# VH-VL binders against AP-4 complex accessory subunit RUSC1 (RUSC1): the designs that were tried, part 12

Target 1, 145 residues: AP-4 complex accessory subunit RUSC1 (RUSC1), of Homo sapiens (Human) (q9bvn2r522to666)
Amino acid sequence: DVGHLVLTTLCPALHALVADGLKPFRKDLITGQRRSSPWSVVEASVKPGSSTRSLGTLYSQVSRLAPLSSSRSRFHAFILGLLNTKQLELWFSSLQEDAGLLSLLYLPTGFFSLARGGCPSLSTELLLLLQPLSVLTFHLDLLFE
Short names: E, the ipSAE of ESMFold2; O, the ipSAE of OpenDDE; V2, 0.75 times the mean of E and O plus 0.25 times the DockQ between their complexes.

## First folded at step 4 (VH-VL)

Design p23 (framework fv_ixekizumab; at its last look DockQ between E and O 0.57; V2 from the best seeds 0.00; counts 0 for: pae E 9.4 > 2)
Fold by ESMFold2, look of step 5:
Structure p23 (fold): chain C 145 residues (1-145), chain A 122 residues (1-122), chain B 112 residues (1-112)
Amino acid sequence: as target 1 above (145 residues)
Amino acid sequence: QVQLVQSGAEVKKPGSSVKVSCKASGYTFTDYYIHWVRQAPGQGLEWMGVINPSGGSTDYNQRFKGRVTITADESTSTAYMELSSLRSEDTAVYYCARDYEGYDSGWYFDLWGQGTLVTVSS
Amino acid sequence: DIVMTQTPLSLSVTPGQPASISCRSSQSLLHSDGYTYLHWYLQKPGQSPQLLIYEVSNRFSGVPDRFSGSGSGTDFTLKISRVEAEDVGVYYCMQSIQFPLTFGQGTKLEIK
């Protein structure tokens, strides 16, 4: 079914895309360093002043789902939620606009760094590929395995 | 079968270098960070550094002061650790380990290689 | 660097009896995100280390429920409610709140 296809193909592909060129750590006020993962990119992207309220609501919902025991499963659940609320393109667009965050999290050779800098057609191509998903209606279970 | 398989034992002279390989199988190599940890005979564990195989970004234990270099080859799903200017104190078993993506970006290792003994002697 | 200190360094335990291993860090392992970055590994004789407990108290998949972890801040404990022969090996705590990642010295568990 469509939930199975999304979980086994789209979610892993988007996870790999967000992971591309991530640094192993980023600076943190308390500890001086913090591990980076695609889930930590989600968390950073929805901080106050960084996104719309609906993206922050989805993050909060996913973060409190007890059965989700890994950062990968939380990232997948967030993608499923973005599909349900038709915000997938919005999230990727807002992430790509945040130059400070991208500089903090990514090597210059990472997909999002290239998409913002030397190869801006990557941003356009990504959003074009995501746009058909923005018009479809999904009712995916966020705990879907 | 999800596993990390390391290269065989090596005997080296002081001042030389060693390069240990760690081949991943059964999972998507670029989705998980790879760490290197060593264990001198009869002693505890010492973290050496980490690599993100996607793009090759690294962080090292400064205790090694540029003697350690960690690399990854996506096409062969293999990580490498090179330790240069070897000393007798570098005699140890060297492990590669996969970082588990636990709740909230933990740095802990759910999969370990079998270890590679490197002996440094005159 | 965060120093991790384990006590005792060696334990000899009668089969079926409990065991307790302490780990102390030189700095708090509680992050502002609310999680505590302290983990436990077991290295059985002749084997690589294996994950037992992550984030203080969470048992990794396949770890028997006789293993439990507790603690907060800088003081942590691993307990085995009933020691069995297969529990022999060296136990290590590790902090992952900051680089470099550091381990305790290890606690060797033996059956007497």
Scores: ipSAE 0.006, ipTM 0.600, lowest interface PAE 9.4, mean pLDDT 84
Fold by OpenDDE, look of step 5:
Formats: structure tokens, sequence, C-alpha cells
Structure p23 (fold): chain C 145 residues (1-145), chain A 122 residues (1-122), chain B 112 residues (1-112)
């Protein structure tokens, strides 16, 4: 099953990648300080003016899914949504190009920080790996576990 | 088996420093944040700080006024907590704890070390 | 810092009887993400703390169903439907909505 494969291999890998070099916390307007996570990266990436409408819509959809009880589950659901809409490469590309977000959420030694800075080949390689997934048609249930 | 194993008990003089280790095993060390929590004798729990083993980013309880330094060695899957300028009030059992969801939101701990007693006395 | 206040600080219960521990926070623990960041730990005598309940009402793996958590906003309760000898220890609530993480004073549960 494709969904199972995605959840057991791709999603964890992407979660780990997005988590690489994350600062442990970020400023939050409500709590003052909040934990950083791959899901928080998703949240930050879809802030008004920073993302496409489609990505924002997907975020809103995922964030409202009550059965998703963990940020990890939400992140995975978001990835599934990106696959369904053929936007996985787009999101990662946009993430890598957001200098402000990277500076805010990541250490300089993080994958995305390095990819934007001293090792641009990392960015290129990642996008090349994700690109083939954009030509595939996925119909994944966001609540698939 | 998944576990956190801490270094042995320490006896320190006031003004000195102590460094407690916490070795993780049974899971990928860099996938989970490590917290440090202490407990004075007969007292409650006090959060000290947290580290992301992936990259070594940290945050501390400001009540310690910069006396706490948390580090991680990925090669040995070991986290460290160093407390400087020790005082008698620092006498406590120090725990390392793994964050439940790793890098995910929600700070709470599903795995604890066995604790390390640090006694500060002249 | 968010102050967590537990009541009572000590509780003596006859085996088989229910127990209830209250935890109050100085500010709401409901986050804008819809989750409430209140958790419960048990520290058995001579042991490290162990997670019982996370996010108000979710039992951690392996935790018996006689344990339940409830509450909202600033008021939370841990209940044990039928106290057993193995439930002896100190119970702590913890908030994680903001740094620094803070714990309640602890509630010592003893068997009569």
Amino acid sequence: as target 1 above (145 residues)
Amino acid sequence: QVQLVQSGAEVKKPGSSVKVSCKASGYTFTDYYIHWVRQAPGQGLEWMGVINPSGGSTDYNQRFKGRVTITADESTSTAYMELSSLRSEDTAVYYCARDYEGYDSGWYFDLWGQGTLVTVSS
Amino acid sequence: DIVMTQTPLSLSVTPGQPASISCRSSQSLLHSDGYTYLHWYLQKPGQSPQLLIYEVSNRFSGVPDRFSGSGSGTDFTLKISRVEAEDVGVYYCMQSIQFPLTFGQGTKLEIK
C-alpha cells in the first residue's frame, strides 16, 4: 500500500529532515515562548504573505483535523496533503528560500541553513529527489495512520 | 531496551562545578529533546533546561542565572548538564528526561534517567 | 512563571477507594492550537517520575484505566477510581504551555 509506505518511510524521513538543526524554541505572541517542531515550521511557512494560498488552505485543513492528536501526526498529514496536491517540492523549495524563517527557526548548522548558505547542493539534491513525486497522483487519506 | 542512564552520585564543595551525564540507548539519540529536572530532598520538581541533540540548541530556566550548561555528544548519545557556582541549595537529585514526541510540540517526558544525587557541602 | 497549585498536598486512601487530586494553574493552559498543556506524573518511592497523563486526559502507554484526567483552562483533576498499593507515591502536575516548565508542589498519596 502506497499510503503505508509513505507514512513509514517518506514522512519520517521528511520529519527528521525538517527537524534537523531546529532551535528548541521560538517566540510566541500568546505564550511568549513555544517549542519548535517540524509542525511549527509548517505553521510559520504558511503565515500570511509568506506562502501560497493553496498551502495555507492545506495547513488550515490539517490543523482542524481533530483526530490528529500530535504535531507529528499533523506534520505527516500535511505531507500527505502536499503529495495529494503535487506541492511537496514547492513547499520545500519555498521553505529553503525563506531566509527569515530559516534564521528564526534553525541553527546555522541545520540542513536548511547550510543548504541556503555554504552548501547549495544540498538544496538542489533534495528538490531533485522530491521532484519525481510531483508527477505521481496520490489520493491519500490525511487521517491515514 | 530504551533507557537513559545517568552518571553516579557527586559530592561537591560550594563554588565548584558538577557535570552530570545522561547516556541514551535503545533509540536514536538525535530524535528526541533531552530535558533536565532536579529535585531537592523532600521537595518537588524543578525544570532546568532543554537541549536539541541535533545541533545542540538549548534553552534554560532563567532562575539559574546562567549557571546551567547543557550539552550533547551525538557520537556517544550522551547529554550533559553542568551546574557551576554550586551552593548548598543545589543539593538535589538531577534527572535527565526524554521529551515524549521528540521534535514535536508538547513538552512532557516519557522517559527518565535514574537520577544523580549531587550533594553540595563544605 | 506559571504557578501550579495542587490540592491536597497529602492524601491517605483506603485500598479500593477513589482518590482525586486537583491542580490549578495561575493562567490558562489552553493554547491557541486547541490543546491544553497540562500533564501528570507519578513518582513512586525511590524511583524517577513517570508519565501518567498528558494533555489533560490522555493516558500514557501502560497506565491503568483507573487513572483519568480532566479539566480545562486553569482547573484540572487527576482521579484514581480504585486506589491500589502500587499507586503510592507523589503525583505532580506540570504545565508546558510556556517556559519555564513548572510543576505543582506534588501530592503524596499513601495507603491507610
Scores: ipSAE 0.017, ipTM 0.622, lowest interface PAE 6.6, mean pLDDT 90
Fold by ESMFold2-Fast, scan of step 4:
Structure p23 (fold): chain C 145 residues (1-145), chain A 122 residues (1-122), chain B 112 residues (1-112)
Amino acid sequence: as target 1 above (145 residues)
Amino acid sequence: QVQLVQSGAEVKKPGSSVKVSCKASGYTFTDYYIHWVRQAPGQGLEWMGVINPSGGSTDYNQRFKGRVTITADESTSTAYMELSSLRSEDTAVYYCARDYEGYDSGWYFDLWGQGTLVTVSS
Amino acid sequence: DIVMTQTPLSLSVTPGQPASISCRSSQSLLHSDGYTYLHWYLQKPGQSPQLLIYEVSNRFSGVPDRFSGSGSGTDFTLKISRVEAEDVGVYYCMQSIQFPLTFGQGTKLEIK
């Protein structure tokens, strides 16, 4: 039931936040211009190095799931993985700290741009609201395992 | 019933502007990019631009920059394309189309509006 | 801009016979992510375009299996194994790897 609410309410809401103010095309050093979507933001937000290795591992796991053919399904799976591993705050913070990436991907009025610069309290408020949901999701997984 | 419904045909004078609407229904409007494509009578398809309805960020084909403005109204689930400084060469059917979000690998249009004929003549 | 060139510009086919349409791009449509951004649309007379094939070879939902796409790099082909009356219309290829998005000139398919 709660898992159903996460899939039908929380995941679409987080997708909407990531999509807010997202530029349709972004600069790509190889191709010149590349389209953007919420899943491509996840891809761009994870680093190949050791600093955010756990996020990169989760991204790789989701990317290689053969049954998931849509970016939206992969985005939802990534969010569920973050909740289950208690890494949602880490991912959000890592994305917020990358000013160059945010300016490349988002309009200044987009949620993530505002949360970083114009209204930093937005990120604090969001994470505070999500803390109880993360704990609840973890406990539900334990009941099934 | 997922659909895009466009406003009706218009006849405009050279030098005026036209604003075509595209109302989305049956899906979450802000979840998909909306593109605008035109087709002159008996001719091929020409891409004009795209909008992210969540936040209103746009990209335009350089051929129309300065004349085209694409907007979206989340409260009415409606996208708009306004083309100014109309010329007879702008006579065309204008389509809105929904961008499919698959693997993040190929922008392609899975749903199209019915088209709006704009005729520019004096 | 990437230029998309289709051949032939028109063809007439007897029902039940195969048809083949070619699309050539002025530069490679293969992205470093491993995907090729080439798609095919059909516009039936008096109707809006409809998606047939995306990313070279994937049939869109509801598209009959007599339609198939193939190719790589700059050369692509759309094949119809057995043409039906419902297949009449103009076929367009489109690239989505580079801004601005561009279409081929179109290929008109007619029944003999």
Scores: ipSAE 0.148, ipTM 0.722, lowest interface PAE 4.9, mean pLDDT 81
ESMFold2 (binder alone), look of step 5: mean pLDDT 92; pTM 0.952

Design p24 (framework fv_ixekizumab; at its last look DockQ between E and O 0.22; V2 from the best seeds 0.00; counts 0 for: pae E 7.1 > 2, placed apart)
Fold by ESMFold2-Fast, scan of step 4:
Structure p24 (fold): chain C 145 residues (1-145), chain A 120 residues (1-120), chain B 112 residues (1-112)
Amino acid sequence: as target 1 above (145 residues)
Amino acid sequence: QVQLVQSGAEVKKPGSSVKVSCKASGYTFTDYWIHWVRQAPGQGLEWMGVINPSGGSTDYNQRFKGRVTITADESTSTAYMELSSLRSEDTAVYYCARDEYDSGWYFDLWGQGTLVTVSS
Amino acid sequence: DIVMTQTPLSLSVTPGQPASISCRSSQSLLHSDGYTYLHWYLQKPGQSPQLLIYEVSNRFSGVPDRFSGSGSGTDFTLKISRVEAEDVGVYYCMQSIQFPLTFGQGTKLEIK
């Protein structure tokens, strides 16, 4: 089952990549020092605007699922939503284009920082892993435990 | 079993440094932040700092400014806390504790503690 | 830094009687994500601290149901409905919403 493969393999792998090199706390001019988590990266990566409107819509929908027990559940729900809407590459590209955000959230040696500049092969490897998913037709729930 | 095992007690002279280890087992080392907390004899708990074992990102309590360094070795699933320029008031039990990346930012597992005594 | 203040600093309880410990924070511990990052730990004599309650009111795995947490914003309470000999130790509240992480000064519970 593709859904089971995504939940047991892809989602944990993407979570691990997002956690790699993540700074424990980030500076925020409004709230001071904010605690970081993989879900906080998703939150920071989706900015309102016409170019990212679909990503913002998905984030808003998942955020309304506040009863989810952890930010890891929200993170996985967001990834499932990206797969359902065929937007995983768009989200990845949007994150990679925001050098300022990446430097705020990650060490220069983190996966996303290296994928953007220092080691372009990381982006190529991730894209190759994601390509098989684009030829599959499946239905995934936004909610999972 | 899931556990954090720390190195043994140490007696150090003022002005020296100490490096305490914390070996994780029974779980994926890179799914949890590792924090260091100390406790002087008969006193309360004081947070020292945290490391992300995946990548080595750290943040330190300013009270230990320039004296504390936390590192992690993924190949051995071991975190380290080094405190330099030791003073008698650094005599304390030093604990490591884990904090799941996406949980409520609480310490669900603690090491057994390492007593560091600073005396001349 | 967020200052965490516990009261009382010590209490002696007859076995089977209830106990109540208060924790107050200098700032609200409610995060924009809707969770309140206030946790309670117990340190038994000669042992490492252990998690009792996380996010105000959730009992950690293996913690007896006689322990309960409540509160909101800046005022929090840990209650033990019927104190037992094994509950002796020092109780600490902790906030994890803001750097640096801070603990209350501790409340020592003794059996009369």
Scores: ipSAE 0.355, ipTM 0.790, lowest interface PAE 3.1, mean pLDDT 83
Fold by OpenDDE, look of step 5:
Order: C-alpha cells, then sequence, then structure tokens
Structure p24 (fold): chain C 145 residues (1-145), chain A 120 residues (1-120), chain B 112 residues (1-112)
C-alpha cells in the first residue's frame, strides 16, 4: 500500500529533516514565546505573504481535521496533502527560500540554514529527490494512519 | 524496552563541575527532546533545560545563569548535562526525561535519576 | 515564568475514599493549537516521577481509571475516586506551554 509506505518511510524522514536544528522555542509577537515543532514550521510557512494560497488552504484543511490527535499526525497529514496536490517540492523550496522564517525557527547549524548558506548543494539535492514525486499522482487519505 | 539510563551517583567539591549522562534505548533518539529536571532533597521539581538531539539546539532555565550545558551524541543515543561552579545547594537528584514535543509536550519517560552531592 | 500553585500541599486519605488536588496556573495553558498543556505526574517514594495525566484529562498508558483530570484555562483538578495504598507519593502538575517549564510545589498523598 502506497499510503503505508509514505507514512512509514517518507513522512518520518521529512519530519526528521524539518526537525533538524529546530530551536526549542521562538519569539512570537502575538503569543509571546512558543514552542517549536515540525508542525509549527508548517504554520509559520503558510502565514500571509509567505506562501501560496493553495498551501494555506491545505494547512487550513488539515488544521480542521478533528480526528488528528497530535501535531505529528497533522504534519503527516500535511505531507500527504502536499503529495496529493503535487506541491511537496514547492513547499520545501519555499521553506528553504524564506530567510526570515529560517532565522526565526532554526539554528545556523540546522539543515535548512546550512542549505541556504554555506552548503547550497544540500538544498539542490533535497529538491532533486522530491521532484519525481511531483509527477506522480497520489490519492492519499489525510486521515490514514 | 524503551528506557533512559543515567550515570551513577557523584560526589563533588564546591566550585567543581559534574557531567551526568542519559542513554536512551528502545526508540529513535532524535524523535524526542531530552530535558533535565532536578530535585533537591525533600523539595520539588525544577526544570533545568532541554536539547533537541536532532541538531543539538538547546534552551536553559535562566535561573542557572549559564552554569548548565546540555549536549547530545546521536551516535550513542546519549544526552549529557554538565553543571559547573557547583554549590552545596546544587545537591540534588538529577533526572533526564523524554519530551513528546510533537504530541502533547509532556514527559512520558524518565531516567532513574542521578544523585549529585556537593560538599566540602 | 508561569507559576503553578497546588492545593493542598499534603493530603491524608483513608483507603477507599476519594482525593482531590487542585492546580492553578498564573496564565492560561490553552495553546493556539487547541490543546491545553497541563500535565500530572506522580512520584512514588524512592522512584522517579511518572506521567499520570497529560493534556488535562488523558490518562497515560497503564494508569488506572480511578484517576481523572479536569479543568480549563488556569484551573485544574486531579481526582482519585478510590485511593489505594499504591497511590502514595507526591503529585505534581506541570505546564509545558512555554519555557521555562514549571511545576507545582507538589502534593504529598499519604494513607491514614
Amino acid sequence: as target 1 above (145 residues)
Amino acid sequence: QVQLVQSGAEVKKPGSSVKVSCKASGYTFTDYWIHWVRQAPGQGLEWMGVINPSGGSTDYNQRFKGRVTITADESTSTAYMELSSLRSEDTAVYYCARDEYDSGWYFDLWGQGTLVTVSS
Amino acid sequence: DIVMTQTPLSLSVTPGQPASISCRSSQSLLHSDGYTYLHWYLQKPGQSPQLLIYEVSNRFSGVPDRFSGSGSGTDFTLKISRVEAEDVGVYYCMQSIQFPLTFGQGTKLEIK
């Protein structure tokens, strides 16, 4: 089953990647101090002006899924949604290009910080790995566990 | 089995440093954050700091005024807590704890604790 | 820092009788993600703390159903419907909505 494969291999790998170098918390002008997680990266990435409307819509959809019991589940659902809409590469590309977001959420030694700065090959390699997934057609259930 | 195993008891002189280890097993080390919490004799629990083993990001309780250093070794699935400039009031049992940071942000697993005694 | 205040600090209960512990936070523990980050731990004599209740009302794996948690915002309660000898120890509430993480003073539960 493709969904099972995605949840047991791709999703954990991407979760680990997004978590790499993640600061324990970040400053937020509205809420003050907020703890960080891969899901919080998703939230920050879809703020007005920082993402496409389609990504915002997907975030909104996932956020409203009541059966999702954890931030990890929401992150997985978001990844599944990106696959369904052929936007996985796009989201990671946009994330890597958002200097403000990276400075806010990640240490300089984090994967994305390094990819943007001293080791751009990391960014290129990641996008090349994700690109083939954009030509595949997925019909994954966002609530698949 | 899933567990956190800490290093043995320590006896230290004032002004010295202590480094306590916390070895994780039975789960993916980088999937959880590791916190350090201490408990003075007969007292409550005090949070010291946290580390994200994936990348080594840390944050500390400012009450320790920079005396705490938390590190992690992914290759050995071990977290460390070093406390410098030890004082008698640092005598306590030190715990490491696993944080379900992406699902509830609570400690679902604790180490057995390490007694650190600071005395002249 | 968020201040966590527990009441009472000590409690002596006859086996089979109920017990109730209150925990109050200096600010709301409701996060924008919709979850409330208030948790309860039990530290039995001579042991490490162990998770009892997470996110206000969810019993951790293996926790008997005689334990229940409730509350919202800044006021929370841990209840034991029928106290047993194995319930002896110190109960702590903890907030994890922001750093530094903070605990209540602890409530020592003893058997009469």
Scores: ipSAE 0.072, ipTM 0.736, lowest interface PAE 4.1, mean pLDDT 91
Fold by ESMFold2, look of step 5:
Order: sequence, then C-alpha cells, then structure tokens
Structure p24 (fold): chain C 145 residues (1-145), chain A 120 residues (1-120), chain B 112 residues (1-112)
Amino acid sequence: as target 1 above (145 residues)
Amino acid sequence: QVQLVQSGAEVKKPGSSVKVSCKASGYTFTDYWIHWVRQAPGQGLEWMGVINPSGGSTDYNQRFKGRVTITADESTSTAYMELSSLRSEDTAVYYCARDEYDSGWYFDLWGQGTLVTVSS
Amino acid sequence: DIVMTQTPLSLSVTPGQPASISCRSSQSLLHSDGYTYLHWYLQKPGQSPQLLIYEVSNRFSGVPDRFSGSGSGTDFTLKISRVEAEDVGVYYCMQSIQFPLTFGQGTKLEIK
C-alpha cells in the first residue's frame, strides 16, 4: 500500500540524502559530543527562533513515540508527519537556507553545503522533485517501521 | 532477529595475538557504531574502542598503547577486534556492543561475549 | 579519564523492599549541547550487560517502571522501588561525555 511504499522507498532515499556529508565524529572537550545523523539534523532544524511552530510540534510528537526505538525510525516518522501536514518541501527549503546549521553539521562536500553554495541547482532540483508530494493528501501512520 | 554474534572462546599464549569477530544481523550494520568492552574474571567493565563501520574511523582507549586494532567489513556485516602482544592480564571476556541512537553513546545491544584465556 | 565511583559496592535487599545505587563522576557529565551523558546497565549472572536507563532518567524499552534514574552534574542515583528476584546482578553506571568511555566499578545486588 501507499504507506508501505513511502516507508520502503522515499524515506530511505531522503535519509541517505540528509546523511550525505554529515560530520561523523565531533570529539572536542568544549564542543558537542553528539554524532551527526539525519535525526540530529531534524532536532537542530526545529530549534526555537528559526522554524515554524508546526514543525516543532511534529518533532515533539515524534520524540514521544516510545515504539520508535531507533533514530532511523524517528526520522522516517518525521517524514511521514511532514507528508501528512504537507510540510515536506517547507522543511527541506528551510534546511537549505540555514547557513549556520549547515556549517555546523556538514562537511563542505555534503549535498546541502553544495546546494547552499557552489551548486545551487541541487536545491532547485530537490524542491522540484518534492513539489508533487505537497499536492497529495496523506493519512500515514507514524508508527510504521 | 536483531543480534550480535561473536566468535568462540580462544586459548592463547603470551606474546601472541587474538582476533575476535562480531557479526551483526537484523539491522543496517553501517547505521550503528560498534564498541568493544572487556571484563576480566570477577571484575568490572573496561571500554577498549569504537569503530564507525561506515568509513572505518576508530577511536581507542590509550590504556592499550596501540595493541588494539578494530576493523569492520561492510560486505559481511562483521566487526573485528585484534589484541596483540597478549599478557596474562588480558584474560577476559570480550564483548562487542552497538550504539543505537546515532549520537547517544550508549549500548542497547551486546554480543554474547568471547572468553580469551592467556596462559603459558 | 573520568572516574566513576559507585556506592555501595554490594547490596543485599529483602524482596519487595526498595534499593538505591549512587554513582558519582569526577567531572560534570552535562555537556554544552545540553545533554547529560550518564547511563545504567544491569549484568545478570552469566549474561551480557543490558541497558536500563539512558541519559540519566530515560527508561529503555522493556525495562520495568520500578526502575528510575535521577541526578545531575556529578551525582546520579538509580532506584528500584520494589526489588524482585530477577533484579539480581551487577549494576554499572557509564559516562559517555568523553573518550575513553568509563564505567563505575559495579554494584552487586543480591536477594537475602
């Protein structure tokens, strides 16, 4: 069915995209020890003052779902929630425009770093590919695994 | 089924080396880091090092003075720990453990342990 | 290296009674990222360790709610509200704020 197809194809693809070029280790006595993951990007993207109110609400909802035992499952649930609320393009657009966040989390060779800087067509092409999904109505169960 | 399965017990002589394997199944191997922890008989837990199987980067407990080498093979979903220049005090159970919440740095899945006995 | 000190090192408890284990770190485990990197494990006799509590107070999936964690900075506590026979084993706290990762020396819980 449509939920299963989204979970087995779209969600893994977006996970890999967001993971591209993330810094793998941050070992420093004065800098955060948390490793970067696609879920870490979601957490950073919804910090107060730089995101819409509804994105922070979805993040909080997904964070409280106890059956989601892995960061990958939480990332997938967040994507499903964005589809349900028609905010998938909004999230990716906001992410690509946040230069401070991208510099913090990504190597210069990562997809979003390149899309922000030397290869802006990457941003345009991503949003073009996501746009058809914003027209469709979804009622997906966030507990898909 | 989600599990880490380690290689069998080994008996070694001082000065030799041992290589313990840790095979992952039931989850995406490269999305999780593998740690090695040992436990001498009747004693506590001692962290030895970690590998990110995606790309192979490592970090080690300096107490082992470069005697530990941790590797991973993505194609077989297997991590390895090699301890060289073995001494009697290296007799211990060696565990592999996985770090599930990408940046949480805690172990939610452990292998069954591998007893390594070093005796003359 | 961050030294983790557990007290008591052994504990005998009558079934149905509470138990409390203290863990103290030589440095604060609160990182500038806002997280506190302290975790608790149980090693039952003849078994591998298993996760109980992560990041001070979060109970891992499947862990009974009689287990709870609390604390901040350098002082942390694991509580068992009513000890049961299956709770026997050795409890370890672990810090993960910096490498090398270090464990407390363990607290052996026995039923009397």
Scores: ipSAE 0.014, ipTM 0.629, lowest interface PAE 7.1, mean pLDDT 85
ESMFold2 (binder alone), look of step 5: mean pLDDT 94; pTM 0.961

Design p25 (from i09 with heavy chain V50I S57Y D59Y; framework fv_ixekizumab)
Fold by ESMFold2-Fast, scan of step 4:
Structure p25 (fold): chain C 145 residues (1-145), chain A 124 residues (1-124), chain B 112 residues (1-112)
Amino acid sequence: as target 1 above (145 residues)
Amino acid sequence: QVQLVQSGAEVKKPGSSVKVSCKASGYTFTDYYIHWVRQAPGQGLEWMGIINPSGGYTYYNQRFKGRVTITADESTSTAYMELSSLRSEDTAVYYCARDYEGYYDSSGWYFDLWGQGTLVTVSS
Amino acid sequence: DIVMTQTPLSLSVTPGQPASISCRSSQSLLHSDGYTYLHWYLQKPGQSPQLLIYEVSNRFSGVPDRFSGSGSGTDFTLKISRVEAEDVGVYYCMQSIQFPLTFGQGTKLEIK
């Protein structure tokens, strides 16, 4: 089923892509020093100053789901929510447009840094691959792992 | 006018609890961490803990062994620090301080704005 | 916990003369993100502490050019090129690389 394909193929692929080139550590309120993760990218991308209010709403919902204790589970839930609301392409575009955020989170060799700077064609290839998903209607359970 | 205004001085008996307030104004309360730092008379500064007002997430200095609780009320833009099981060595000026950089910035944890301090005296 | 050690604990300076305060940490304050998390505060008599220098060498807004910070790893220095009467107070270094945040014991600056 589509849900199974999303969880077994799309979510791991997007996790790996977002994890590519992340700076190893950043300061974190709870632990003092925390290893960066794809979920930390989501957190940073939806904080105050974002023009995409709906992304902030989804982040708030996912962050407050009690059964999701790991950053990986929260990242997957966020992707599922983006699919349900047809906002996956919007989130990637928003992330790519924020040069300051990318320089804060990523090494220059990371996918998002390269897509914005050295290899702009990477962003168009990604968006082209994501376009078919925007025409589908998803009703995925955010707790579905 | 960006400021942090703390509650007034208190005198407490050993074994009691004290709750100090810190009201923020002139900025978006939920955009910045709030720290609590104390200073015993004639002594140096000691960090107690931190709160993210946006989510209520906290981290405490283990030295206080579960005696400290930091909370934030978004509707009143007020942070609170409650210290229980008070001892004479808890006599100090307690400060709230705003983190210079917001919670989405990884370079933070230094304090650009401080409250005026609250003297808590613990005596029998 | 990271231990922060300041020297001297007190110094008395004639106005217009330079002052130097040292801060040593028990561990390197260089983070894997490339930043060094060492900051300096001044507490004037009867007042709350105020930020002087953040991340080793950056002067906070409104801090005069006569204040400068330097250092790396575990050894840091705060310098005042020409001490003025308004500089009287206790200077603290602080590390923020890990929790708990810790301060040096303070250096009291007095005018002769």
Scores: ipSAE 0.005, ipTM 0.522, lowest interface PAE 12.4, mean pLDDT 81

Design p26 (from i09 with heavy chain Y33W S54F S57Y D59Y Y100S; framework fv_ixekizumab)
Fold by ESMFold2-Fast, scan of step 4:
Structure p26 (fold): chain C 145 residues (1-145), chain A 124 residues (1-124), chain B 112 residues (1-112)
Amino acid sequence: as target 1 above (145 residues)
Amino acid sequence: QVQLVQSGAEVKKPGSSVKVSCKASGYTFTDYWIHWVRQAPGQGLEWMGVINPFGGYTYYNQRFKGRVTITADESTSTAYMELSSLRSEDTAVYYCARDSEGYYDSSGWYFDLWGQGTLVTVSS
Amino acid sequence: DIVMTQTPLSLSVTPGQPASISCRSSQSLLHSDGYTYLHWYLQKPGQSPQLLIYEVSNRFSGVPDRFSGSGSGTDFTLKISRVEAEDVGVYYCMQSIQFPLTFGQGTKLEIK
């Protein structure tokens, strides 16, 4: 089943990619210090200055889902939402364009830092691999398997 | 079995140091942050600090400034908490506790697994 | 530092009766991410603390449904709908919105 493969293979793989080279925590002016996670990357990427309002809307919807208490489950829900709304490429491109955000969140050896700088072909190849998924539709109940 | 096993009870003299160990098993040690919390006899819980075993990054409660050092040894899956310049007020059970979400999964802090505790008695 | 205040400090309950414990924080525990970082632990006599409720109202795995958490901002409540003998111990609330992490002073629950 395609939905099962997305949850058991694609979502963990994207989580690992986003986690690669993340600094252990970042300073948050309101709370002091926050532990960094893929979900915190999502949060940072949709703050003022993001490329589109639709990403902010999706973030807001996912962040308000009461049954999703872990950052990992919130990240998976966000990825499923990006797939359903055909916005995965847009979100990835927004991250790659924000040099300041990437330098704040990632070590230079992280996948997203390398994809932006020394190896731009990495991001192009990933997007090409994900392109067939843009025609698929996923149901939210997959999150609660 | 997922567990944290701490070293045994110790009796120390004022002015000395103590180093308590916390050995993790049943999960990937470097995926979870480890906290240290103490409890004086008949009193409440006091947070001392935290370590990320993967990077060795630490944050300490300023109340223990200059006296506490938290370390981790990835090869033995063991975290350590060393407290120096011991006073009678440091008599307490010292706990290690695992952060509930893995290193890459956490957006907050709470503890889903606790060690059994190590009683440190400071007396002359 | 955020100060956490629990009331009452102790209570005795007849088995089968409800119990309610309050926790108040000196600052709001609501983060800009929309989550409230307030958690509850139970320490049974002679044992390590154990997680009961995380992020205000979520029961940790294996925690009976007679335990419930509620609240927002600075005022939080832990309720036990029907107290059982195994619920004896000291209950602690904890905030994790900022360092240092801080606990309430604890509420001791005893059976009459």
Scores: ipSAE 0.006, ipTM 0.557, lowest interface PAE 10.6, mean pLDDT 80

